# VHH binders against StAR-related lipid transfer protein 4 (Stard4): the designs that were tried, part 2

Target 1, 199 residues: StAR-related lipid transfer protein 4 (Stard4), of Mus musculus (Mouse) (q99jv5)
Amino acid sequence: ASISTKLQNTLIQYHSIKEDEWRVAKKVKDVTVWRKPSEEFNGYLYKAQGVMDDVVNNVIDHIRPGPWRLDWDRLMTSLDVLEHFEENCCVMRYTTAGQLLNIISPREFVDFSYTVGYEEGLLSCGVSVEWSETRPEFVRGYNHPCGWFCVPLKDSPSQSLLTGYIQTDLRGMIPQSAVDTAMASTLANFYSDLRKGLR

## First folded at step 10 (VHH)

Design T4
Fold by OpenDDE, look of step 10:
Structure T4 (fold): chain B 199 residues (1-199), chain A 124 residues (1-124)
Amino acid sequence: as target 1 above (199 residues)
Amino acid sequence: QVQLVESGGGLVQAGGSLRLSCAASGFRFSSYAMGWYRQAPGKQRELVAAITSSGSTTYGDFVKGRFTISRGNAKNTVYLQMNSLSVEDTAVYYCARGFTFKWGSTYEVYFDYWGQGTQVTVSS
């Protein structure tokens, strides 16, 4: 309970960051990705935003730990829920495919996940837990507090505004330029893949 | 299935020592934080000690250096060495499993599973 509250408050703080503190990292037709230096690690906090053509509940159901994420997210190669605590709280383990022609080898994450109401929408957020288990085929990554805000559009209730805050330490020996490129692209692709999944 | 079995409790005189053990099974022990709680009659359950998966430790304010938590990953066991016991330490002591969260430079543990407990009685 204390962790979920702390996580929620942290994400709300990120969501309150002024526009002038963000720098555009990637802009495509239907999504914009910004970044700023992270206060949590030697990397960036990314902000991504785009409009989804679906209601909040369905959008978040596709994002949160569950049976649907693997169906549409091409980057995610496995997803297991390790533990359920209370409603909308769990620990999950998931893996990601290699990126940039395997310059970034596959990663594994073990995250606490929490989904809660936020204004007229939902917040699905998470943070990595310590986990000693290692598999040689994966490098353990670490997610600092991250999450997705999803709220209905005021003028179009059938559409939602999806805003993500991501700050992932991929770890391993990767050039920073590769990490930066991969993160921006991953976030853009996330929206594209999700849109396809919602159809 | 997750199991936590405490042992080592009993009756001891004030100033004496006890060593509690908790045998864990049914999960990947080395990846979890472990902890000890206690509950005295009519009082709330309180944290005695915790040890993260990486070996970092924290103690309740009342411990004051008297107790030491340790873990043996090879045996899937967590220990609580209790020295200089007083009558106020009389309680049921519970072993607990938890997840370790790293937040900045600090660690936090969320406990999700508890043993049945072992009685510790300290006589004057």
Scores: ipSAE 0.787, ipTM 0.886, lowest interface PAE 0.6, mean pLDDT 95
Fold by ESMFold2, look of step 11:
Structure T4 (fold): chain B 199 residues (1-199), chain A 124 residues (1-124)
Amino acid sequence: as target 1 above (199 residues)
Amino acid sequence: QVQLVESGGGLVQAGGSLRLSCAASGFRFSSYAMGWYRQAPGKQRELVAAITSSGSTTYGDFVKGRFTISRGNAKNTVYLQMNSLSVEDTAVYYCARGFTFKWGSTYEVYFDYWGQGTQVTVSS
């Protein structure tokens, strides 16, 4: 199988994890963030879920690599597409701002990205690749398999249910409490910032 | 434009050695995984060796310690040293470029670009 197939199957497996295996990490308005220990590294797999007031294609177009991501995502500071394969997959390099008064310094990631159909909606998923070229102003992080499921709401097809799975190794020497705070807050802020960007 | 150009193939006696080279251009060579596949007539392509951007290596089971993959980042070149060749090693050998991913505790390489290949023929 291709890397795309393996990545997709891994995300579908995460989307099948029973609710009692998750612990609530944060709840803000209609967005809930859960976590459980990761099977990929010594850290957590986070799940986030909330409703978006837009259709699946527009929601995912603002999340996948593309021209709109930097307009709304306050955490992402740059995005560079290193390789195009098909329109639905690429390798990208992106950077994030410092967090928690720079306790977490700016990070850089190099990820394979793949977008594919899922039920009546879309799955946009990714995983980091090894990439030896580094830049001294960033710490190279690593995203273990991650992704966003977006499906239309049954009763309100102009709205979408957006569910994300994120497991990021930020690397470096960061207190665990800072990592936990940053991950949960980043996921909650992702929803509020995306909603503003869709308007 | 990405290019992978294999060289060093040819006719060799059983028990002999060959060194294959793959000259790469059109991409940031040091950041990619590289590898070698082979294909005999009527058979499926099979992995011979892979090397990550960090230098970690993987070999197909049939290699049995006889082949060594290496890379020269200064020359944008990947090498395959093939020793103790046998007739079963007769095939077209392809250079490949790809990406390295971690899956659990193991590293896997997935290839996205292939060269034209070089023929290796081993006679008894």
Scores: ipSAE 0.495, ipTM 0.747, lowest interface PAE 1.9, mean pLDDT 90

## First folded at step 11 (VHH; from T4 with S31N)

Design U1
Fold by OpenDDE, look of step 11:
Structure U1 (fold): chain B 199 residues (1-199), chain A 124 residues (1-124)
Amino acid sequence: as target 1 above (199 residues)
Amino acid sequence: QVQLVESGGGLVQAGGSLRLSCAASGFRFSNYAMGWYRQAPGKQRELVAAITSSGSTTYGDFVKGRFTISRGNAKNTVYLQMNSLSVEDTAVYYCARGFTFKWGSTYEVYFDYWGQGTQVTVSS
C-alpha cells in the first residue's frame, strides 16, 4: 500500500510539471512527445500525449498488465505476472524486441504495476523492482517511476486523453543519443499501435 | 505457498546474544528482499533490519550496530545476529519478505509477507 501511494504521488508530481519545462522531442500527427532531464538517472523523463478514440477503461485495460497488451504492442514480446497482490497491483516481467536494427538488443523488465482511479479516469503506473534472476538473451532494463494517465475528454466522453510519463534506463552498452532517439520513436509508435489495437 | 518460519528466539540475559533464523519457502528466495521486524507489548511493530536482494542492508535507529542481518540464498534463510541485547529489545521478532525499489540513489524495501514471529526476552 505504501509503495503504491508513493508511486502514484510521484506520477502526479510529474503530471503537474509546468509546460515550459518540457521540450518537444517528437511530434507526429496524433501524438506529441516531450522530454526533460530526469532527476532519477542520467537520461530523460519523457511526456507523451495523444487522444484515444475509446473510453478510459478500455484504453487502460489494453495498457495495464493483462491479456490485451501483447495483442497490439509490437515492442512487447512477453508479459508474465510474477506476483499478484490486491486488485490492480502486481509485479510483472516483460520483454521487449530489439530496436534500431538490433543496435538495441532485447530488454527485460521486472516492474511493480499499480492501477488506480485518477479524477474521472485512471492512472496506470509502474516502477522497476530489483530482481536477481536474469536471462542471458535479455539485457535488464530499469523503469524509474512511470505511468499513464487516461481521462475522458469533457466534450467527448467516448474519447480519452492519454498522457504518459516514461523514464526508462535501457542500460547496456549503447550510446545515450541512440537511446533518446529510440525512446521518442517508441512512444510515438506506442500510440499508433494502441490505436490499432483498440479498433 | 509462501512460508516464513522464525527460530532462535528465547530468554537471554542483558548483554547476551541471540541469532535468529528465518526459513523461507514457496518462492524464489534470491529475488526478494528480507527483513526483520519486532513488536513489543503495547508498542507498534518496527523495522529492525532489512537486506535487499543484492545484499544491501539497513537498520533501525535503535540497532546502533548491535545487530547484523544476513542471508543465505543457498539455504533460503535470513538471519539476525543480535549482540549486546538489552531489556528494551524484548519483543516478538518477525521475519518478512519484501521487494527492493530504487528511488534515485536510495533503496527502499516494502514487505508483503510475514512470519508468525519468535519471542525474544531479555532479562535484567
Scores: ipSAE 0.846, ipTM 0.911, lowest interface PAE 0.5, mean pLDDT 94
Fold by ESMFold2, look of step 13:
Structure U1 (fold): chain B 199 residues (1-199), chain A 124 residues (1-124)
Amino acid sequence: as target 1 above (199 residues)
Amino acid sequence: QVQLVESGGGLVQAGGSLRLSCAASGFRFSNYAMGWYRQAPGKQRELVAAITSSGSTTYGDFVKGRFTISRGNAKNTVYLQMNSLSVEDTAVYYCARGFTFKWGSTYEVYFDYWGQGTQVTVSS
C-alpha cells in the first residue's frame, strides 16, 4: 500500500485505543494529555485532547505545513518544504527550540506529511523519513507515526475537537525525566499557543 | 528539475551480462533511496532492486542473486549489474527515486519519480 494510506490507518488505529490503556500525564485547564508505552520505540505514545474555538478547516490549516505554522508555534523555529506531492502531502524539514534551559537542545526533523478527510473533519498526520544530510546546530530527531484529528463538536459545529497522537524519539543523551516533562508540557502548550494564533 | 537518465541498455545474448547506469540530477542524491523497475510488453512494472540512502538493498524475487544494485554518491549515479541474463529479462528498465521509512522493525522504500527507461533485449 501507499505510505499515505499506511500512515492514515496507523493513526486511526491509535484513535481506537481503549480509554483504559491510557494514563493521564498532564491536565491544564480543559486540555488533557495522556500517555502509554509506544510500540514503535523505547518511549511513550502521547495523546492530547481539547476544544478549539474554530472550524476544522482553519484549525488544521494552522497545524499542517503552511504559511501560519511559524506565526503561532513558539516551539517550531523553522519550516522548509523539501518535496511537494499531488495528494496534499509533502516532505518537510523543521526545527524546534531548546527546552528546559537547553537540557533538550534544538532538534531537526524531516517528515512526510499527509492531510486527508476523517469523518466530518480532517486528519493531518506525519512520520519521519530517512534523510542523511544533517546540520551541526541540531540533533536529528525521529517522529514515529503522529497526527491530529479534528472534527466538529456535535452540539457546537463552529467549534472543533482536536485530538493528537505524538511519539517522538528526541535522540541524543537526554535524562528520561526531562523527556517526559518536555513531551507533556509541549502538548499542553501547543493548545494554548494555537488558540492564541487562531483568528 | 529532477532528472534520471538511464544508460547501458542494449542487445545481449542469453547468459551474458549488462551494466545499467542512472545519472541523477536536480536533487541532493545522497538523501534519497534509489531503485530499478522493469516492464516487459503486456506486463506490469515490477521492482528489480532498491537501495536506501544508507546502502541497504532489496531485490525482486525473480532476480535470484543474478543482479546487484549499487550507488556512487560522489557521482550521483545508481548502477544495476545484471548477470546470467535470459530472454525473460527483456524489458525496459527504469531508474527510480524514493524515500525510506521505518515501520516497526522493517525499512520500506516508496518511489516518487521515474526515469524514461533503457531497453534491454536478451536474444537466444
Scores: ipSAE 0.613, ipTM 0.804, lowest interface PAE 1.4, mean pLDDT 90
Fold by ESMFold2, look of step 11:
Structure U1 (fold): chain B 199 residues (1-199), chain A 124 residues (1-124)
Amino acid sequence: as target 1 above (199 residues)
Amino acid sequence: QVQLVESGGGLVQAGGSLRLSCAASGFRFSNYAMGWYRQAPGKQRELVAAITSSGSTTYGDFVKGRFTISRGNAKNTVYLQMNSLSVEDTAVYYCARGFTFKWGSTYEVYFDYWGQGTQVTVSS
């Protein structure tokens, strides 16, 4: 079995978690963020959902590794593709800006990324890999299985429903309240920034 | 271009020892997991040993403490020391490169490149 298949199956399992297992963490306009304890690490699995005013392919093309991501995602400060595989998968290294007035200093991630069909839409998912090289200006974080499901809205075919599952270990010494605030805010801002980038 | 070149195979008597080497090029060796697979005629490839970029090791259950995987990052080389060899160890041995992932409390290595292999033959 491939890592792509195991990652995909894990995200599909998260997408099947019953609604009563989730707790609301934040609501901003039409975006809701939920969380539940993670089974992968001592932290939370976050779920976010909202409608995008664009078709699935364009929404996912702005999320997955590619030329558009740095144009709109103000949190992401760099992106390098370290290995490129067939079937829309790669290993990438990316960095994030400091958050909460630099209480969370800049982070670096090295992730396997895989994009695949899901129903009438797409799933773009990822998970961090072990990578020995580090850079001193960044704290190396770790993404446990994460991903974005994007499917068209039946009644509004020019729109998409975007649902994300995120469980990031930011590492370092950060107060838990700062972690919780950063994760919920990051997901809400992700939607608003992406919407602006799609215009 | 990724290249993995095995060496050190050959004929050895049962109870003997053999040391395999795999020279790696075309990638930053220290960042990757490495491993050894083997394949006997009519059988599927099976994992012999894996070593993560940080040096943690795993072995196939048939190894029973007889083999040791190690890596020399300065020489871009992974090794397999094989002791107490028996006829059942006769196979082509393949070097492999991969990535390490954490799934809950376990670590798994997934391989994406293999070498051409080196024949190990154990006589009675």
Scores: ipSAE 0.660, ipTM 0.826, lowest interface PAE 1.2, mean pLDDT 91
Fold by OpenDDE, look of step 12:
Order: C-alpha cells, then sequence, then structure tokens
Structure U1 (fold): chain B 199 residues (1-199), chain A 124 residues (1-124)
C-alpha cells in the first residue's frame, strides 16, 4: 500500500509539471511526445499524449498487465505476472523486441504495476523492482516511476485522453542518441499500435 | 503457497547470543528481499534488519552493530545473528518477505508476507 501511494503521488507530480518545462521530442499527426531531464537518473522523462477513440476502461485494460497487451503492442514479446496482490496490483515480467535494427537488443523488465482511479479516469503506473533472476538473451532494463493517465474527454465521453510518463533506463552500452530516438519513436508507435488494437 | 518458518528463538541471559533462522518456501527466494521484525509486548512492530535480493543490508537504530542479517540462497534461509542481547530485546521476532525498489540512488524494501514469529526472551 505504501509503495502504491508513493508511486501514484510521484506520477501525479509529473502530471503537474508545467508545459514550459517540456520540449517536443516528436510530433506526429495524432500524438505528441515531449521530454525533460529526469530527476531519477541520467536520462530523460518523456511525456506522451494523444486522444483515443474509446472509453477509459477499455483503453487501460489494453495497457495494464493482462491478456490484451500482447495482442497489439508490437514491442512487447512476453508478459508474465509473477505476483498478484490485488485486482489492480501485481509484479510482472515482460520482454521487449530489439529496436533500431537491433542496435538496442531485447530488454527484460520486472515491474511493480498498479492501477487506480484518477479523477474521472484511471492511472496505470509502475516501477521496476530488483530481481536477481536474469536470462542471457535479454538485457535487464529499469523503469523509473512511469505510468499512463487516461481520462474521458469532457465533450466526448466515448473518447479518452491518454497521457504517458516514461523514464526507462535501458542500461547496456547504447549510444544516447539511439536511446533518445528509440524512446520517442516507441512512444509514438505505442499510440498507433494501441489505436489499432482498440478497433 | 508462500511459507516462512522462524526458528532459533528461546531464553537467553543478558549478554548472550542467539541465531534466528527463517526457512522460506513457495517462492523463488533469491529474487526477494528478506527481513526481520520484532514486536515487544505493548509496543509496535519494528524493523530489526533487512537484506535486499542483491545483498544490501539495513538495520534498526537500536541494533547498533549487535545484529547481523544474512541470507543463504541455496538453502532458502535468512538468518539473524544476535549478539550482546539485552532485556530490551525481548520480543517476538518475525521473518518477512519483501520487494526491493530503487528510488534514485536509494533503495526501499516493502514487505508483503510475514511468518508466525519466534519468541526471544532475554533475562537479566
Amino acid sequence: as target 1 above (199 residues)
Amino acid sequence: QVQLVESGGGLVQAGGSLRLSCAASGFRFSNYAMGWYRQAPGKQRELVAAITSSGSTTYGDFVKGRFTISRGNAKNTVYLQMNSLSVEDTAVYYCARGFTFKWGSTYEVYFDYWGQGTQVTVSS
């Protein structure tokens, strides 16, 4: 309960960051990605935002640990729930495909995941935990506090505003430029893939 | 199913030593942080010691170098070596399983499962 609260509050703080502190990293037709230096590690905190043509619950169900994520997210290659605490709280292990023509080799993450009500919508957030078990085919990455806010549009309840905050330490020996490019593209693609998955 | 079984408690004279053991089962022990708590009569449960999955340790302020937490992953056991015991150390000692979170340059352990406890009594 304490970690859940801390995580939630941290994400809320990110969500309260003023617009002028963000710099555009990538802008495509239906999604914008911003970044700012992270306070958690030597990297960036990314902000992504876009409108989804679906209700909050369905959007979050596709994002949170569950049966739906693997169906649409091309980057995620596996997802296992290691510990289940409550309906909306678990520890999960997931793997990602290589990126940028395998300049970034596949990664493995072990994350605490927590989904909770936020205003009229939901917050699905997570943070990596220490985990000693590794697999040689994956590089262990680390997610600093991250998450997705999803709230209904005031004028259109059938649509939702999805805002993500991501600060991932991919670790390994990767050029920073590659990391930056990958993160921005990944977030943009996340929205595109999700939109396809919701159809 | 997760099980934590404490042993090694008992009666000891002030200045004496005890070694507590906690046998863990039902989960992959090496991935988890482990800890010891204690609760004296009429007092709140307090952290005695914790050890992360990577082997980092932390101790309660009252320990003052007297206690040592260690883990044997091969045996799925966490230990608490208690030296220079005093009457104030009398309590039920609980083993706990936890997760280690890194927050910036620091780590935090959050515990989710507890054993039934073992009684430690230190006589004057």
Scores: ipSAE 0.809, ipTM 0.895, lowest interface PAE 0.5, mean pLDDT 95

## First folded at step 12 (VHH; from U1 with K102Y)

Design V4
Fold by OpenDDE, look of step 14:
Structure V4 (fold): chain B 199 residues (1-199), chain A 124 residues (1-124)
Amino acid sequence: as target 1 above (199 residues)
Amino acid sequence: QVQLVESGGGLVQAGGSLRLSCAASGFRFSNYAMGWYRQAPGKQRELVAAITSSGSTTYGDFVKGRFTISRGNAKNTVYLQMNSLSVEDTAVYYCARGFTFYWGSTYEVYFDYWGQGTQVTVSS
């Protein structure tokens, strides 16, 4: 209960960061990605935002740990729930495919996940937990506090505004420039893939 | 099913030592942080010591180097060596399972399961 509260509050703080502190990292047709130096590690905190043509509950159900995420997210290769605390709180393990022509090898993450109401919408957030069990085919990554805000549009309740905050330490021996490039592209692709999944 | 079973408690004279053990089962022990709490009559439960899955340790302020937490992954057991015990250390001691989260360069441990506890009584 205490960790979920801390996590929620941290994400709310990120969501309150002023616009002038962000720099555009990538802008495509229906999504914008910003970044700023992270306070948690030697990397960037990314902000991504786009409008989804679906209701909040359905959007979040596709993002949060569950049966839907693996179906549409092409970067995710596996998803397992390791611990159930309550309906909206769990520890999950997931793996990702390699990126940038295998310059970035597959990663494994073990994350605490928490979904809670936020305004008229939902916040789905997470943070990595220390986990000793590793698999040699994966590099263990670490997600600093991250999450997705999803709120309905005022004039169109059938649409939602999805805003993500991501600060992932991929670890391993990869050039930082490659990581930065990959992250911005990954977030843009996330929205594209999600839109396809919601059809 | 997660089980934590404490042992090693009892009556000891001031200045004496005790070694508590906690046998864990029902989960992959090596992935989790472990900890010891204590609760004296009329007082709140307080953290005595914690050890992460990677072996990092933290102690309550009152410990002052007297206690040592350790873990034996091969036996799925966490230990609390208590030296230089005083009457103020009288309490029920609980073993706990936890998760370690890093916030930058620091870490915090959050616990979700506790054992039944073992009584430690220190006489003057």
Scores: ipSAE 0.853, ipTM 0.916, lowest interface PAE 0.5, mean pLDDT 94
Fold by ESMFold2, fold request of step 15:
Structure V4 (fold): chain B 199 residues (1-199), chain A 124 residues (1-124)
Amino acid sequence: as target 1 above (199 residues)
Amino acid sequence: QVQLVESGGGLVQAGGSLRLSCAASGFRFSNYAMGWYRQAPGKQRELVAAITSSGSTTYGDFVKGRFTISRGNAKNTVYLQMNSLSVEDTAVYYCARGFTFYWGSTYEVYFDYWGQGTQVTVSS
């Protein structure tokens, strides 16, 4: 029926995966990154979690499609909204910088984005759409269902707990160790960069 | 300003054939999935056929091999060839634009825009 409902339900399912199914991929002081095999493609579903020193609405406003995202996210190099359906959903095209001394060349994604309420907070989620137009300076990647849950921290309501689920098919022929390194490091750096962007 | 303009409808005898066309404008046609829906009086709109930007096709169960969807990206046009028509095919046929999404080994097309439709009437 609804793509937004199916996407939301998929992310809620990921958020219910038991702790013993995850393997730690990276730990930084305030951020943990886990992974497990993806059921969507031959690759991994990554989970990241950390506390943000801001309220849910401001955290999610800096993650969802918009001009704030380009101010702080050093990996994202451009963002265009291609279709706008509602205030909370759109199709956008974005690009990422090369990584690991260009072992991973710049990528382009075309994604459906949907933001909705979740408990006392928000869920901002996405999935790529098929899009035939390409640009020669980018490799077209594909995001399988992904998203960010953000809820108030129970004992510190001026803080939020931010949990992400990311499963990106970078496409091309990339060594798996390079993919693993890039994904875990990118997710850890995402938190530190976002914290700087929030002030 | 997205426009989808259907043509090729009309009156046809049972067992006959008809070819519908949909001229698209206001968007980069090759990037989108396209499709055909139909609606008979007093009934819900139902999927007739869909074609992805990569050319994969899906048909409603009632089609039973009688219809063929195709697209001409150079002409920004999607077509529906309808053969072996019966009175039950009488409906307004709508052109639609949408997006293709993958879930594991399957895909689905979700439509966001429809044309005004063209009447197909099949007489016995």
Scores: ipSAE 0.674, ipTM 0.847, lowest interface PAE 1.2, mean pLDDT 90
Fold by ESMFold2, look of step 12:
Structure V4 (fold): chain B 199 residues (1-199), chain A 124 residues (1-124)
Amino acid sequence: as target 1 above (199 residues)
Amino acid sequence: QVQLVESGGGLVQAGGSLRLSCAASGFRFSNYAMGWYRQAPGKQRELVAAITSSGSTTYGDFVKGRFTISRGNAKNTVYLQMNSLSVEDTAVYYCARGFTFYWGSTYEVYFDYWGQGTQVTVSS
């Protein structure tokens, strides 16, 4: 099996986790963020869900690696495609801004990214790869399997239901409460920022 | 353009040793996992050894401690030291480039590019 298949199957497994295994981490307007302990590292797997007022393809086109991501995602400060395998998969390097008055300093990630069909919609998923080249301005983080499911809203096909699964090891020396606050807030802000970018 | 050029293959008697080299170019070598696969006539390619960019190593079960993979990042070269060779080791050996992914406490290497191969023939 390819890395793409293993990644996809892992995300589908997360999407099947029963509701009672999740604990609410944050609710902001119409976005809910949950978490549960990660099986991949000593940290949390976060789930976020909310409705987008756009069709699946456009929503995912703004999330997957591409020309629009830096226009709307205020946390992401740079994005480089390092290897392009097919139209739907690549290795990318991206950076994030400092958070919580720089208690979390800027981070750098190198991720494999894969986008594929899922039911009547799309799944865009990723996982970090080992990459020895580092830059002193950034702490190298690691994304364990993560992804975004986007499907048409059942009775409103001009809208989409966007569900994300995120488990990021930020690395470095960060108080756990700061990590938890930053992760939940980042996911809530993701929806707000994406909505502005889709207009 | 990515290039992987194997060398060091040839004819060797059973019980002997051989060292394969793979010169890499067209990409930043130190960022990638590297590996060796082999293919005997009528057989599928099988993993011989892999080495991550951080230096962790993995071997196929048939290696049984006889082979050692190493890398020289300054020379953009990956090596395979092969000892205690037997006729069953006769194959074309391919250098490969790949990526390392971590899954819990385990890692996997997935290869995306392959060299032309070098023939290793072990006579009895």
Scores: ipSAE 0.638, ipTM 0.831, lowest interface PAE 1.3, mean pLDDT 91
Fold by ESMFold2, fold request of step 15:
Structure V4 (fold): chain B 199 residues (1-199), chain A 124 residues (1-124)
Amino acid sequence: as target 1 above (199 residues)
Amino acid sequence: QVQLVESGGGLVQAGGSLRLSCAASGFRFSNYAMGWYRQAPGKQRELVAAITSSGSTTYGDFVKGRFTISRGNAKNTVYLQMNSLSVEDTAVYYCARGFTFYWGSTYEVYFDYWGQGTQVTVSS
């Protein structure tokens, strides 16, 4: 069986969810974040969308596991590739900074990552794997199927439309309102930070 | 480098028992799912058993309670205890390493490395 195919198909399904199923969670300048209840866990599936002033390949190269991610993503504090299967897929471990004055303490994720063509652009997607090794500095979280679609803008091919789907179980004992605030803010900040990193 | 070395195969009478071992090296054993597959002459490989890094187990339908998978993380070894063997269990048995993913309330194991196999022959 192919985990890559199942993951890809799941993200394509999310990308087909009708507009009226989403509720706006946050708008910052030209970035919109929506959410709907997750089918995977007791939490939300978030959708984010915004325009990047760069071509698809460079945008996705800054998102997928690689040399640029830690330079621009202020939430991500470390990234290691644990297993490398092919050019386009791996298992990676990454950590995040504390949020809301450590109401959300630093987290660690171990994810399968897969990047593949989608229409005239790319899809970079992931899902957490079970991984028993832990470190006491971090709470182990779990990313349910997630990913970023990036396609060229039809009338402006030097720009890309970046659409993300994120559903993270932060685990631990966190007030739900803190989770909701952190998720929406994190996604809006992702776009702002990525834009700075692309220059 | 990743290695999976099976042992404990051989000739056994029908109704007998056999314990297979798989010594793993070249990776952090406790982080991975492990499993056993078998292949009889002229047949496709089929899952015998899988065990997740957290210890959850899954068995092929044909096992019907006769086999037990277990793991010794301290010894980097996965085991298959086979009881009540029949001639239909004759096959090469392969150790495998993989990853566990959760999809809602269920999980799946996907295997990425395979051992050389050990022959099990059950005589009547």
Scores: ipSAE 0.690, ipTM 0.847, lowest interface PAE 1.1, mean pLDDT 91
Fold by OpenDDE, fold request of step 15:
Structure V4 (fold): chain B 199 residues (1-199), chain A 124 residues (1-124)
Amino acid sequence: as target 1 above (199 residues)
Amino acid sequence: QVQLVESGGGLVQAGGSLRLSCAASGFRFSNYAMGWYRQAPGKQRELVAAITSSGSTTYGDFVKGRFTISRGNAKNTVYLQMNSLSVEDTAVYYCARGFTFYWGSTYEVYFDYWGQGTQVTVSS
């Protein structure tokens, strides 16, 4: 219970970072990705933001661990809930496909996941936990505190603003430039795929 | 069903030693952090020791090198070797299962299951 609160508060702090601290990493149609140096590891904290044409609950249901994520997220190749705690709190294991023509080999993540109310919307956040069991076909990646804020638009309640904070340590032997490129692209594609999934 | 069964507790004289064991079942033991808590009469439950799935250990401030936590994954058992026991160590000792969370360059262990406990009594 205490870890959930800590995680939530951490994400709220990220969400309070001033605009001038972010640098645009990628801007595509209907989504912008920013980055700043992470305080958690030798990499970047990414901020992504875009408007979704759906209500908060449905958007988050597609993002959080559940039956919907694998249907639309092209990067995610598997998802398992390893432990279920209270409602909206679990440990999950998921895998991702290779990226950048397999310069980045498939990854496996084991994350604590927590979804909670935030203002008039929801926050779905997570952080990696240690898990000793490994599979040779995957490289273990690690997520530092990350999450997705989703709040309704004031002028259009049928739409929502989705803001993500992601800082992933992919590990492995990957040039930093490749990591940066992959992360920006991944986040942009996340929005694109999600929009398709919500149709 | 997760099950944690402690053993090894009992009565011991000050300066003596005890070795506690916790037999775990119902989950993939090697993936989890394990720990020991204790609760003395009228006091709050406090962490004695923790060991991550990778073998990193943490101890309460009162331990001062007297106790050692270890794990045997093949036997799904976590141990607490307690040396140089004092009257202040009298408590019910609980085995616990947990997760290790990565947080920057550090880690934190949080526990979600506890055993029924074993009584440790240290006499003067």
Scores: ipSAE 0.874, ipTM 0.927, lowest interface PAE 0.4, mean pLDDT 95

